# Designs tried in a protein design chat: VH-VL binders against o27280. Part 165

Target 1, 266 residues: o27280
Amino acid sequence: MDSMNVPEVLEIKRIVEESESVKTFIFSWDFRREVRPGQFVMVWDFRDEKPMSVSLIDPVRSEIGISIRRVGEFTDRVHGLSEGDLLGIRGPYGRGFELMGRDILLVGGGIGMAPLAALADEATARGMRVDALVAARTADELLFLDRLEAAGVNISTCTDDGSCGFKGFAHERLLTLEENHDMAAVCGPEPMMFQVMRILDERDVPAQLSLERYMKCAVGICGQCCLDDTGFRVCAEGPVFWSQELSRVREFGRYRRDPAGRRVPW
Short names: E, the ipSAE of ESMFold2; O, the ipSAE of OpenDDE; V2, 0.75 times the mean of E and O plus 0.25 times the DockQ between their complexes.

## First folded at step 6 (VH-VL)

Design K10 (framework fv_acasunlimab)
Fold by ESMFold2-Fast, scan of step 6:
Order: structure tokens, then sequence, then C-alpha cells
Structure K10 (fold): chain C 266 residues (1-266), chain A 118 residues (1-118), chain B 108 residues (1-108)
């Protein structure tokens, strides 16, 4: 059905300023169209359409939230909008996170905490013990700490500059954590996710990693979202992958792709 | 014990339908790719269909595309193969098998005989 | 579709070494897996990732893979090694698992 894949024009109900560079845009949502943590939507500003992860899923209030970091012309325009303004939303798309066991570790870097915040809500509602390692370059870029604390999540932080929590990178902080977990979920910069995956693999902790590669199309026909030697497409098979699936991808953590599809080192 | 059990085989008429199931135990079913592999009497192994760990991607051999549907239910640790428009050449023992993407099939079911005959 | 070619049969005397080949275009760049199947039984994995052996399998089974040919080697062959042997790869371009046609090993 075309109506299931056409952007809905929705009013911005609320805007939450998460940091100087990140805002969460909240919309009323009809949950007959189910949304899962780890899925994404296409956000249309009536000029361009870009994929954004869902960061809030609230069936009680009938709301979803979409967290957007200011990184370019499209996101600058969206950040200029106010409550009451309109955006087109299409989706949801992609595979969400799967939960298993009783104890979960979340490892998020920067805006990668957005899909993990939605997952934390689901995991706590399911009665799981949730530990979150929240990483950023500086204290001002740590996201969702108050929301995670309100949900009952056990939080560890690290910043590259030491302005909050452990001074160092996410994988260095992870090495100081001794908790045994049934699974992990990881989202952030690809080099960070690669290092974290290696540690979790050594500890025999099954992990799901969310890859939000550049996409022009949400229906799985886009070459820019295709992974190297596995042929995975983030918009078709992702964005969430198990760590054993990613162990076969030569480009994961090593290369990105430019608009022409050429490999560029991280 | 790590095992795969396959009820659901049988005798069907050409053009008929049949659903196979494969019940997994002794491992975390949701972490693994699952496949159906068949073997016609006196013939070799033929991969038929595969499904990724989360169930979001399904793959089919050309010989069954449009006629067979693979699915999984992680809450029941069960893999399914819905077969429709069955032909005499679909007569085979059907095995469910566990793998990782691009890796070996390390655990196999006992095999379920499907006979398509008038 | 990618094609794997195996000889239909190989015969060896007890105590000798059997070699079963699996041919494919640039197969040396793939990971090759090998299965043993006895009459009326499900296949059993005997070699994976070209040369690794599952826990509990006899050291007599080994593998190699280079260029256009992968080889399963069974040393000091026993009567109980009589079976059909299949090679297998995963074709990333089609997302298909591909099996060879099988080789019947006879121990005479």
Amino acid sequence: as target 1 above (266 residues)
Amino acid sequence: EVQLLEPGGGLVQPGGSLRLSCEASGFTFSRYWMSWVRQAPGKGLEWVSGINSGGSSTFYADSVRGRFTISRDSSKNTLFLQMSSLRAEDTAVYYCAKSYIGRAFDIWGQGTLVTVSS
Amino acid sequence: SYVLTQPPSVSVAPGQTARITCGGNNIGSESVHWYQQKPGQAPVLVVYDDSDRPSGLPERFSGSNSGNTATLTISRVEAGDEADYYCQVYDYSSDHYVFGGGTKLTVL
C-alpha cells in the first residue's frame, strides 16, 4: 500500500534540548503502526529527506521522539524549527533490537545513545537489569543521563577529556567494568563500536550493534548503505546486526564510504 | 543438549501445501541464522532457504522462490517453512540447520521426509 | 549462481590417504566447509573455515584451500569413513549457501 510508505505531515508537539547540538522532536503517533527501539524513520523538511533513529517510544502518551544532531545544512534547518511547525515522517523502517536474558549492557557514544535510550525504556519495562556506559568527547555531549537515571538504569560515564566520569574512551572504560551480562547493545561512532565489539566478543557476551550509515532511500535500494564483503544493506537488513554477523565485514571499523561509494579510511 | 527436532513432514498431492517446523533447544536460538537444506532421493544436498537471526531478511533458492516462505518465532525457538504449489521434484528429506552468516552448518536436524505424489 | 565441482567418487585402501577436491572460481578467497553423510543419517560437519576441525573429530581429517581448489584430506582411512562428502561455501553476492555435488568415498 502507497499510504503505508508516504510521509505523514506531523506537527512538532514538543522540542527537548538535549545538548547544544542535539534536540529531540516529539510527535503524536498512532501505534497501530508499531515502532521498536533500533528502528528509524525518514524525516522530510519539504526539501530533503534524511534517516533518523527513534529515541522515544511512549504508547501511553501516544508519542514518539526523534533526536537530531546538528551536523549540516538539513539538520541546521530542522534545528531552526519551533513547536507547532510541521515535518514529514515516513516509516518506521529497519530491524529493531532483540532483547534476551535478564542483564543487558548498553554502550553508547554521542548521538548513538538515542536508539539506546528507547531500548533502555523497553528493557526496564521488561524487568531486565540495565547497565549503561555513556561516552562522549566532553561532559556537554553526554546524552540522556537524567532519562536513564529516572528509568532505574545503572550509569557509568566516560569522556575523552575527563570532564565527567572516567577520563578516556568507551572501550578503556569497559575494561574496568567486571559485570557479567547476558547481552549488550552498542551504538556510536564505528571505530568505538569496533573496539567495544572486540572486548565483548572476548568476554563471550552476545552483542547487537546499530549502524546508521548514510542512506538516500529507506527501502533498501541504496548502494551507499551496503556493507563490503557481506552485502548487507543497513536500511534493508539493519540497522541492528549481531556481532557475529559483523565479524565477516572487512570494512566495519576500518572504512566509510563517500557519496560515490568509494572506501575512505576512518 | 544442543538439538533441532523437525515434526511436520508427510505425503501431499502435486499443487498442495505443507508447513514444516523445527524446534530448537540447548542454544540461544535468536543469535543464529537458520536454513532449510533438502536432499532428493539419491541426490546431493541443496540449500533451499535461509533467514537471519532477527527474521528481517529471508533468502530463497531459485527453484523455490515464490512458492516457499521461511519464518521464525524466537519466543517458541521454532523455525518454519511454508511450502505451497508443491511439485514432484520437491520430494526430498528436508533438514533444518543452524549457522552464522557465511559460516558452516554446525547443527542439523534429523530430517523430515516430504513426498509429493498423486 | 556460484558452482562447486566435486568428483563423483574416490576409492582408497584402508590405511591410505583419501583426497577429495572441491573446485570453484577463486574458491581460495572463500571459507570452505566439509560435511560427512552416511546412509540414512543427517550430515555431520567435519572441517570448517578451510582447515579447522570441530571438537571431538579425529585428527585424521584436515583441509586446505587455495586458488581454484579446496581439498579435504583423510589420513589413515578406516572402513567407517565410507560416506558421501560435501563441500560448501556462502556466496555473498547472491546471499546463497552453495553445496558441491558430493563425493562418494569407498574404502576397499
Scores: ipSAE 0.000, ipTM 0.386, lowest interface PAE 15.9, mean pLDDT 82

Design K11 (framework fv_acasunlimab)
Fold by ESMFold2-Fast, scan of step 6:
Structure K11 (fold): chain C 266 residues (1-266), chain A 118 residues (1-118), chain B 108 residues (1-108)
Amino acid sequence: as target 1 above (266 residues)
Amino acid sequence: EVQLLEPGGGLVQPGGSLRLSCEASGFTFSRYWMSWVRQAPGKGLEWVSGINSGGSSTFYADSVRGRFTISRDSSKNTLFLQMSSLRAEDTAVYYCAKSYIGRAFDIWGQGTLVTVSS
Amino acid sequence: SYVLTQPPSVSVAPGQTARITCGGNNIGSESVHWYQQKPGQAPVLVVYDDSDRPSGLPERFSGSNSGNTATLTISRVEAGDEADYYCQVYDWSSDHYVFGGGTKLTVL
């Protein structure tokens, strides 16, 4: 796969408003550079470069989509762009999700739904039965419900405040859902993923979890991508990990690292 | 320590049936996906069938679909492969294997020879 | 169906480095596992998830996976490393485990 380490300057073909804080930027893509759900790209605004998960993979239209939540100066600048403006894209990077079996459970929290939306498209295209649990703090932060519905996904929602669907946390909602899936894929805040993993482990459902930790370097040079006990680096060895592998990592779900590499509680 | 013991196997005529078993010993690891992998004399490894930890989902290679049935008994920590309509090309050493990270196989049975011959 | 291609044989002198390749379409996006099999014995997992080693395996065994080629590397080869080596992936499109054809490593 050529040119993955050099940013290609691409025109923003379309922008989709997902919520007040999230937009999906759509670009034409040459699929000779293959991209899979769970992988990420580096987005360059000609001043700073940040990693972003791929949320749309459409080889029929020759398009990819990148969903970006507005959280700081870089993302605020990118949100100010319009169709026809230019961004640099480098990648894809990281390991994607692996699909297996006949049915899959997706559990997404907030922006973590972005890589899972791309996975849902692939799973449905392969004829899998897809159940999605979409979780957020409030109804306004639930993402991709229209896309999932259009794809034929069986959707359950929950919000912390009860403004849409089940009132409660993702793991509490999961306890009320059917127990039998061939696999699961999970992406969201680490405390949520830890609780969900425990339930899936008890149900004997193999799960893949995507860790969206502090990623400054696409090739795993940054120490902030390192997990405590095992030395895993998200961008080099992830971002997707099996639940069996994460269950032995003391840091997972308990601590995160700040920019100086210090352990801080969630 | 996890060990897989395969006490079954034997000689069977074409069109016949045979059931293989695989017993997990030591600390019970009944939460794992299990597979059968075979190897014809002098040939490479070929995956035959897989089953999830709960036994609700089963998978088969095209060469054995409709003829072989994989199952498990969690109370006995035993994996089974029921083989029917056996053909000469099913002659192989059959291994049971325990799933691991990334769908690898970390523990293998010792293998049991199945010979289909007239 | 997905196909993994391995060279049928590789020869190496004791103390040198052996490299065994596993070719597959966009295999760099898959998790690749490697097995060692000695005559009359069951396979033994030597590398999993592209580059990880099982507990107790010598550090001489390592793996990499990029683009269309995964590689098993055995450093400081010993006579006891002589065996058949198989790569393996899970093909999610067909729900099949796929093995390569195997490579016979000969230590001269």
Scores: ipSAE 0.006, ipTM 0.453, lowest interface PAE 12.5, mean pLDDT 83

Design K12 (framework fv_acasunlimab; at its last look DockQ between E and O 0.02; V2 from the best seeds 0.00; counts 0 for: pae E 12.5 > 2, placed apart)
Fold by OpenDDE, look of step 7:
Structure K12 (fold): chain C 266 residues (1-266), chain A 118 residues (1-118), chain B 108 residues (1-108)
Amino acid sequence: as target 1 above (266 residues)
Amino acid sequence: EVQLLEPGGGLVQPGGSLRLSCEASGFTFSRYWMSWVRQAPGKGLEWVSGINSGGSSTFYADSVRGRFTISRDSSKNTLFLQMSSLRAEDTAVYYCAKSYIGRAFDIWGQGTLVTVSS
Amino acid sequence: SYVLTQPPSVSVAPGQTARITCGGNNIGSESVHWYQQKPGQAPVLVVYDDSDRPSGLPERFSGSNSGNTATLTISRVEAGDEADYYCQVYDDSSDHYVFGGGTKLTVL
C-alpha cells in the first residue's frame, strides 16, 4: 500500500457533466481508505496539482467523485480529459463535516455544493432530514439538484438573476427561512459564507463552514494555507471549521492569500 | 407520516368564542412556523394568523386582530386559535398549515368548519 | 396591503398547456408559491419559490416569475388537474401571508 501522500494514478471511470462549467470525475476507490464529506484530495494531472473536494462517496459501487469547475489552465486541461484517461489522486486530507442532530440545513453556492452533495448523501442515509439552499448566479449553474432530490433532500433554490427560485443571494434567502435546524453546513463563495454564518449565529444554529485557500502541500507543512492571526492551516485544521473557530479568523470574509502570498480582497 | 389534525370547530352564536386546536405528528413541531388559513364558503383562501417556531412572535390579519389569539404548546405538539367576538363573516373552514423552510405551506390539515350564526 | 390578482377562470383541453397568472406589483422580486385545491379537499402545495416543485409532483407543473407576473404552467393537462389554484406570497412590509383570489381551471 502506497503512502497516502503519494499520488495514486487512477483511471477516470465516468464523467458527469453537471453544468456548462462543472464536471464530476468518478474513480474507483478502495474504501479501506476512509473518506468523509468535506475532505479534499489533491488532483495531479502530471503537470500541476490542485485540491478538490470530494462530491460523491459511494461505498456500494466503490467509487468517489470529484467535481471540478473550469476556472483556469489546470482545470481546462482536466476538463479536456475523457473517460479512461488517467489522473493522480492523493488523499483524502483535511477535516470533514460532522453530522449531529435530526435535521440539517445545507447552504451551498456554486461549486460549493460539491462537498455538500456528499454530505447530503450521508445525512439522508443516516435518516436525517435534510434541507438544502442551493445558490448560483443563474439557473444553469445550479448544481446537483436532481441528485439531491433523488436523495430526498428538500431543496430551495436562489439565483442572482432570479432565473430560478428566490431572486437574490443565499443569505438573503436565508433571512426568509422560517425555521431553525439542529445544525448547518455551508460552502461557497466566502462573502456568502460570511453573511450566512452571521445569520446562523444570530439564530443560535450550530454551523460548519468549508473554507477555500491556496493549498500546496495539503499536509500542514508549507504554511501557504495558514490563516492570519490564528495560525489555522486550512488543509490540516480545516477545510471545515465551526463558526466559533471562524469567528476568531479576522481575514474570514475579508481577504485571502494568493499563490504569491499577497492579500487579495473578496 | 406527517399529519395535522383539527378536531375543533362547530356552531357558535355571534359574539361568542371558540378555540380551535391542531395536533401535529410526523415532524419536529417546534422547528416550524405554523399558521391558520381560512376559507369562507365558496370563497378563496385567507391567511388568518401565524406563529413562529418558539411562539415568541405572533402575527394576525387585520380582519381578526384583537379578536383572535394564536398560541402553541410544544410539549403537546399542538397549535391553538382562540377566537372571540365572532362575527358572521368569520364563518369558514379553518385550516392548520405548516410552513416549509420558506414562506410556503407544505402541509395542511383537512380543515374544520366554524359557523357563526344566530 | 399587497394584492395578488388572478383570473377567475382558465379553460384548457386535455393534453394542452394551462397557464395561470398571478399579478402583483414587482412580484418578480418576491417568492411566489402555488397551491392546488380540489373540491372538498385541503390545498396542496404544487410550486414554491417561484419554480421549485415539492417531491412527488410531476414535472408537468412548473412556475416562473418576472416583472409583475408570476405564472403557473401545467403542461399536458389531465382531467385530474381540474381544480382551484392559488398563488401566495409573504409580504414583509405587513408581515402578512397574501393569497391571490384563486383561479378555477376547467379541463374541457
Scores: ipSAE 0.018, ipTM 0.528, lowest interface PAE 7.1, mean pLDDT 93
Fold by ESMFold2, look of step 7:
Structure K12 (fold): chain C 266 residues (1-266), chain A 118 residues (1-118), chain B 108 residues (1-108)
Amino acid sequence: as target 1 above (266 residues)
Amino acid sequence: EVQLLEPGGGLVQPGGSLRLSCEASGFTFSRYWMSWVRQAPGKGLEWVSGINSGGSSTFYADSVRGRFTISRDSSKNTLFLQMSSLRAEDTAVYYCAKSYIGRAFDIWGQGTLVTVSS
Amino acid sequence: SYVLTQPPSVSVAPGQTARITCGGNNIGSESVHWYQQKPGQAPVLVVYDDSDRPSGLPERFSGSNSGNTATLTISRVEAGDEADYYCQVYDDSSDHYVFGGGTKLTVL
């Protein structure tokens, strides 16, 4: 049996409070299980199991960080844990981001900045120039700004309420930015990603987008993370897709599906 | 400058063969699906063949399946169409086209004429 | 195989509005694209994804798509708009691109 499919019980080594609602949990990690930015892990609290973003990949210290936003019962329980407490981790799963060229644009909304922060570390280590558009509803929900700045990333911000940076949505800010990048990486709310993707496609900027769907098994067997028109499974063929792959998908950004498979609006 | 250039074309006998090429510039060729679209004299547009960004998947209209082969060379930013067993009804201007949002075609070559007659 | 139907021709006076239709079974659930082609020239994308305009296209070119009909609308038609117009979709079931038969717009 492959140990990647059975949770390994790991001790929480350190907790970083990224915001009032987001914590990063850091674990020792054996990098013979390779981890790429954009892949995810399943986090097991001995009652339930949820997919979570990998936001820190540190082979030198043999550590990974997993960023978790408090949004419900499972994440409330995890946020109540302390250093030394145990969690089950299995993975990593899915396709990660690929880096190309010299100039990359990152566009992240809310917790979607987590995998992009890991990607920014890899991109800067390669000597790429990194621009990041960091979006949130309000200023205190902008994530990873100090970390990105320390890495040498050029940051633009936008907030729905205008409390920091551009007032409005990420795609509206993107329309006003100078756009001369070799590629882009996008992660955040699906409506944001859809609008950003369309702008980047019109500008012929190769883009990779990280999608999130509900799921049960994380290896693509259950079918609940499928996209509507193509049969792509987020956990097996994604979560990271190139924009041209997603342009075939009618439901992306237009509606979502409930657990019964019914179309519902975003 | 974003361009698609289709040198080639020409007159060929029925049953003959011809290879079309299309050189791309001004965009990242390897990241886009590409297609050939043809137009017979005085007629409408007809999609002929397509290829995904990596070249692992190829697609053909029923009218050309088994006779035409699409390919690409990312090192030369070039799209190809190998045509064989040509018929009079294959007479057309052949366009190279770049995929866009929603599988539109946003960039077209100027087209090259293929005439099949004896 | 998915079929798109267009009227073969439409005539309009200068300054008026032209409407060119594209019929297809449940076409309202498809992303419809429109091309303008002038004699001796390659097609040019004028509307994509039902209603979006490529950069540089005037607002007088617009599109809509619902039910079994997509429509290209050209307001304040000019003589320079005289051309053939094609609709197009991508059919996921066959992995084919499908064009309508084309509509010749004549500006009288």
Scores: ipSAE 0.000, ipTM 0.485, lowest interface PAE 12.5, mean pLDDT 85
Fold by ESMFold2-Fast, scan of step 6:
Structure K12 (fold): chain C 266 residues (1-266), chain A 118 residues (1-118), chain B 108 residues (1-108)
Amino acid sequence: as target 1 above (266 residues)
Amino acid sequence: EVQLLEPGGGLVQPGGSLRLSCEASGFTFSRYWMSWVRQAPGKGLEWVSGINSGGSSTFYADSVRGRFTISRDSSKNTLFLQMSSLRAEDTAVYYCAKSYIGRAFDIWGQGTLVTVSS
Amino acid sequence: SYVLTQPPSVSVAPGQTARITCGGNNIGSESVHWYQQKPGQAPVLVVYDDSDRPSGLPERFSGSNSGNTATLTISRVEAGDEADYYCQVYDDSSDHYVFGGGTKLTVL
């Protein structure tokens, strides 16, 4: 709709500190503009605009939440805001997750748990059995464990340093889990998602993966996500893709582009 | 290359039973959700039943629940539909179809006619 | 249960553009797929995920989906396009695949 392309100035209703580096900003939302897990919004601080995944969708309270990790100048400024301050929000944009069947496995790394937290809420509301593998570098960076537990999700954790749960990477932890699922949803660093996808593919579990780099393409501000190898029209299809599509893309999990457009290993 | 073959259908009396089979080739059968879709003579397409890739979850249209059972044997690349308590309304061409959940049915069998005669 | 509504028939002259609609409550939020079925044959996927085309399908077939209406568009219609066309979605609240009633395209 045309109205989705004009930022709405919204008041920050509530801020939840998820970790030292991650906050969730909650806004009142008019659900005449439907929002689905896996979609993102453009957040405008009246100087710069950045895409952020929607991490909370609550039509009962008429609220949405966006979770933001502090990684640079824009996000540092937004982290400095307080309840009552204003931000511009436009969207939602992009393709959301699709839910199928009775059982779903969520595999999230770091901030990638944000869109999966919203998906977990939808899946449990639909009556699905939800298992989540939550991965991070350290225990302090594991996100949304309390929300997932409150929603009735079965949680497994892993940390690179072994400070909580399994010591190792998400894909290594996944190899020790022997649960059948009708589908999976994966979001996190691209190398992690690639390894997880390969294991799920070998187990015949169809998976959807959410790719952060494709969020900018959906609003026309970045061409780097366009994939020559497969002819993907990423701006129309992302950020959520089925694993079968991504397994045919030579760049996924292996390469990125530098400013000159050259392929560089992750 | 890629195909779903449905061995011939049959004529069955009301209240009777019949098992349909669908043999897959040219793709890794075990990776995909499979469905049965039927079409009564001169009528439209109606989804009947679906099964996940691992065979652990099965789904049924309200009209056939409790009477039909979908199953698969991935070691034989075969999908089955066991039909019981058949009614005249079940008369249709039955298609097996491959789907990658949430997506279209991209590969279809040739269809097999099931006639339930009163 | 979710319902998809299609016109029962559409007529078009050769070389013209045919438009076949598929109505559904908030269907623009669903992924819509389209099938062509000729007499005595199995259905053939012609458009998936609203607007994508399978490999090898003519560029004359396209799709759109917004609000309460999805549309299959066939440009420069040929006699060989005469067939029944079905739209389809997956209803995740029931785990059911739902088909429209079908539209017979006649090329006069």
Scores: ipSAE 0.542, ipTM 0.804, lowest interface PAE 2.4, mean pLDDT 87
ESMFold2 (binder alone), look of step 7: mean pLDDT 92; pTM 0.950

Design K13 (framework fv_acasunlimab)
Fold by ESMFold2-Fast, scan of step 6:
Structure K13 (fold): chain C 266 residues (1-266), chain A 118 residues (1-118), chain B 108 residues (1-108)
Amino acid sequence: as target 1 above (266 residues)
Amino acid sequence: EVQLLEPGGGLVQPGGSLRLSCEASGFTFSRYWMSWVRQAPGKGLEWVSGINSGGSSTFYADSVRGRFTISRDSSKNTLFLQMSSLRAEDTAVYYCAKSYIGRAFDIWGQGTLVTVSS
Amino acid sequence: SYVLTQPPSVSVAPGQTARITCGGNNIGSESVHWYQQKPGQAPVLVVYDDSDRPSGLPERFSGSNSGNTATLTISRVEAGDEADYYCQVYDSDSDHYVFGGGTKLTVL
């Protein structure tokens, strides 16, 4: 039985417009196939297949949500779909976030708030105190603020242009926030995650980070997901890693790989 | 060398008190959650208490809550367990243990025997 | 309260494969860790996060976890593998680390 590795054609039940560039597509889901925050699925439009993080996990309603940012041809086509249209979904893949302790800090940048929104729901349902630092380039790119507020999350915001909250980058805002958390979870652009990780390491806060941009190979056979120094494959061993694991990877936050596998500075 | 050193143990009367210590070396002690795990003679492992990396959150097994206090001193790289109102059933080898990436224990002390008897 | 169940003992011939089970309600949704303890010694981590191995551990040690059962598998068993083996999870609802009762592996 290979049901997780075969796309299932599902009807788009609802579409939520999160911003001008982001939509959440909601599907009925059979929770005999477990899904955890931090995992991803492959979304198939019957032409191309792309990995997307799960942003809503609702066993009571038997629904999952997948948040998609418009960034190219595939996502433009998917954004053109309507309720009642069909998409292929396979998965889930990857390891999810692990929760520990009584309080958690979430640090999300842009679409990186998508997997963290699902994590926030789980953490609050468990009775954890949740503090979220939500970062974006501009105020209209801040995601999930209403959903986080409804869940009882303590929210701080920052924008690069100062249009909402603190004016500056996530790591600059983090330096002004409380230092005491049992754990943290971080998702966003890799340079942001690297700076945030350094601060959390100095504060002795264990953190999990999600490397969603490296979700190129959903089934662990694709070599493009390999990390230097340790030989980790993001899709097989990630996308979620503890900061201790990532601090041993010299490429994290410093280099990316081009299609030929060459190191290119950020 | 990465190690946790537990200096000594003790014999104590029922109702008495004893403080255990565990000194860390070879790793950045302040970064990790730490725990105490005990093992009664001929019995299995039982988690007793845990403390987060910053020392602001402490956790206890039901059997010791209210009687034991875990603490840490990052300036001394030392973990402590203050045991009070000791009972015969607290007799065990006590291990300090370092959490690995939050949940597993990758480094263990050599253990210190605590005997509670009259 | 969350409970992990292990068989008290498992016997295996040298060169054969030993399998030690750890039962728990929906344990497949947890990360399971395994420890080896030899007489008079502290426990040693042999498998973490269900199936990962610490650096320097023989490839003979492996793990799996699904449904209600996690399994530690030791292939090509050697006399030196005789020990007590414990499974462990972190119960996030209680913030407690939970150990199984232990399994004594005998190589005969």
Scores: ipSAE 0.495, ipTM 0.794, lowest interface PAE 3.0, mean pLDDT 86

Design K14 (framework fv_acasunlimab)
Fold by ESMFold2-Fast, scan of step 6:
Structure K14 (fold): chain C 266 residues (1-266), chain A 118 residues (1-118), chain B 108 residues (1-108)
Amino acid sequence: as target 1 above (266 residues)
Amino acid sequence: EVQLLEPGGGLVQPGGSLRLSCEASGFTFSRYWMSWVRQAPGKGLEWVSGINSGGSSTFYADSVRGRFTISRDSSKNTLFLQMSSLRAEDTAVYYCAKSYIGRAFDIWGQGTLVTVSS
Amino acid sequence: SYVLTQPPSVSVAPGQTARITCGGNNIGYESVHWYQQKPGQAPVLVVYDDSDRPSGLPERFSGSNSGNTATLTISRVEAGDEADYYCQVYDSSSDHYVFGGGTKLTVL
């Protein structure tokens, strides 16, 4: 929409430190501009603009939250801000998650738990049963556990190094879970998402996957937002895709491209 | 029970038209990409056409582009192949096939013979 | 236009191991799938994603894929394994599914 394309300057109302490297920035929001889990906004620090997933949607308090991991120059500057400072917000953009059935599975890796935390809030508010598999490389990268527990979510954890919960990868942990689900939502590193998708497809569980890596692109304009042979522009047609759509993308979970466009195995 | 059932097929004259159908059951049809694969008598498998889950994107082998149209109806759990301007070299058994991990085909229809002769 | 090359025929004795190759330029970076087709029947997926097996398929069927050659291996061959075998990849540059020409496995 036109109104979504005009940045609004908002005051940082509150900052929540989720971990050493992740903060959630909370803003007052007018919910006449509808926001759904899985959508993203463009965050403008008056120097650069970057896409960020919405991690909190709270119409009762009239607030949204945006969780940002420190990974580069832009995010370093934003992490240096304080309550009362201003940021420009444009959006929301993209296709959000669609809730189906009564019993859902969320599988999140690292910062990928951010959009899934917002989805968990909506699903539990609708009376759905929510199981979350929260995965990370190490214990300190497991995000939103307290928030998910407060929402009534059934939580399983795993870490690659065994520092918390099951020792192993998300897909290995998923194989030990015997719950039936009507749908799944998955967000995290591509190799994790690919392995999880394979298991869910074998179980005939429809899955929605969020491709956040492409959100560093300008909305619908840059080539990096296109998915291989499908021509999908992730920031315009995604970032959320059904698993069946991603099974068509040869590069998803198999290999990536280096800066010169050469195929490189994961 | 997961299956694909193909009730179409038949004998047509060169230049004629025919519509094939494939009825899906036992899985969530609307979530999967579908394809048509053909096999001429005594020959190998040849991919003909594919369609995404939502029906918004369609793909065709060069040999059939402009003559064949793939479509789907999620309310009927049915895949279609509308064939026009048929040629003798289109004579083949036509299989509908469901996409799977890595762009494999895990479920196949029983095949429907299409014979194009004068 | 990607091309997959298979030998037209392979013969093995019962109880021996059959190996069917699928040649393609840098095929090791592709996901290779294998199908068994018995006379008068539709193809059956026997190996997918280079080396994985569908549920219900015997462990005798296995696959590998590296460099320019993918291989379907059938150990302890039985008379019932006699069939045509096809490899398949997806060529993202043309958005086409590509099948090999097929290999007839004869158990004599």
Scores: ipSAE 0.000, ipTM 0.416, lowest interface PAE 14.5, mean pLDDT 83

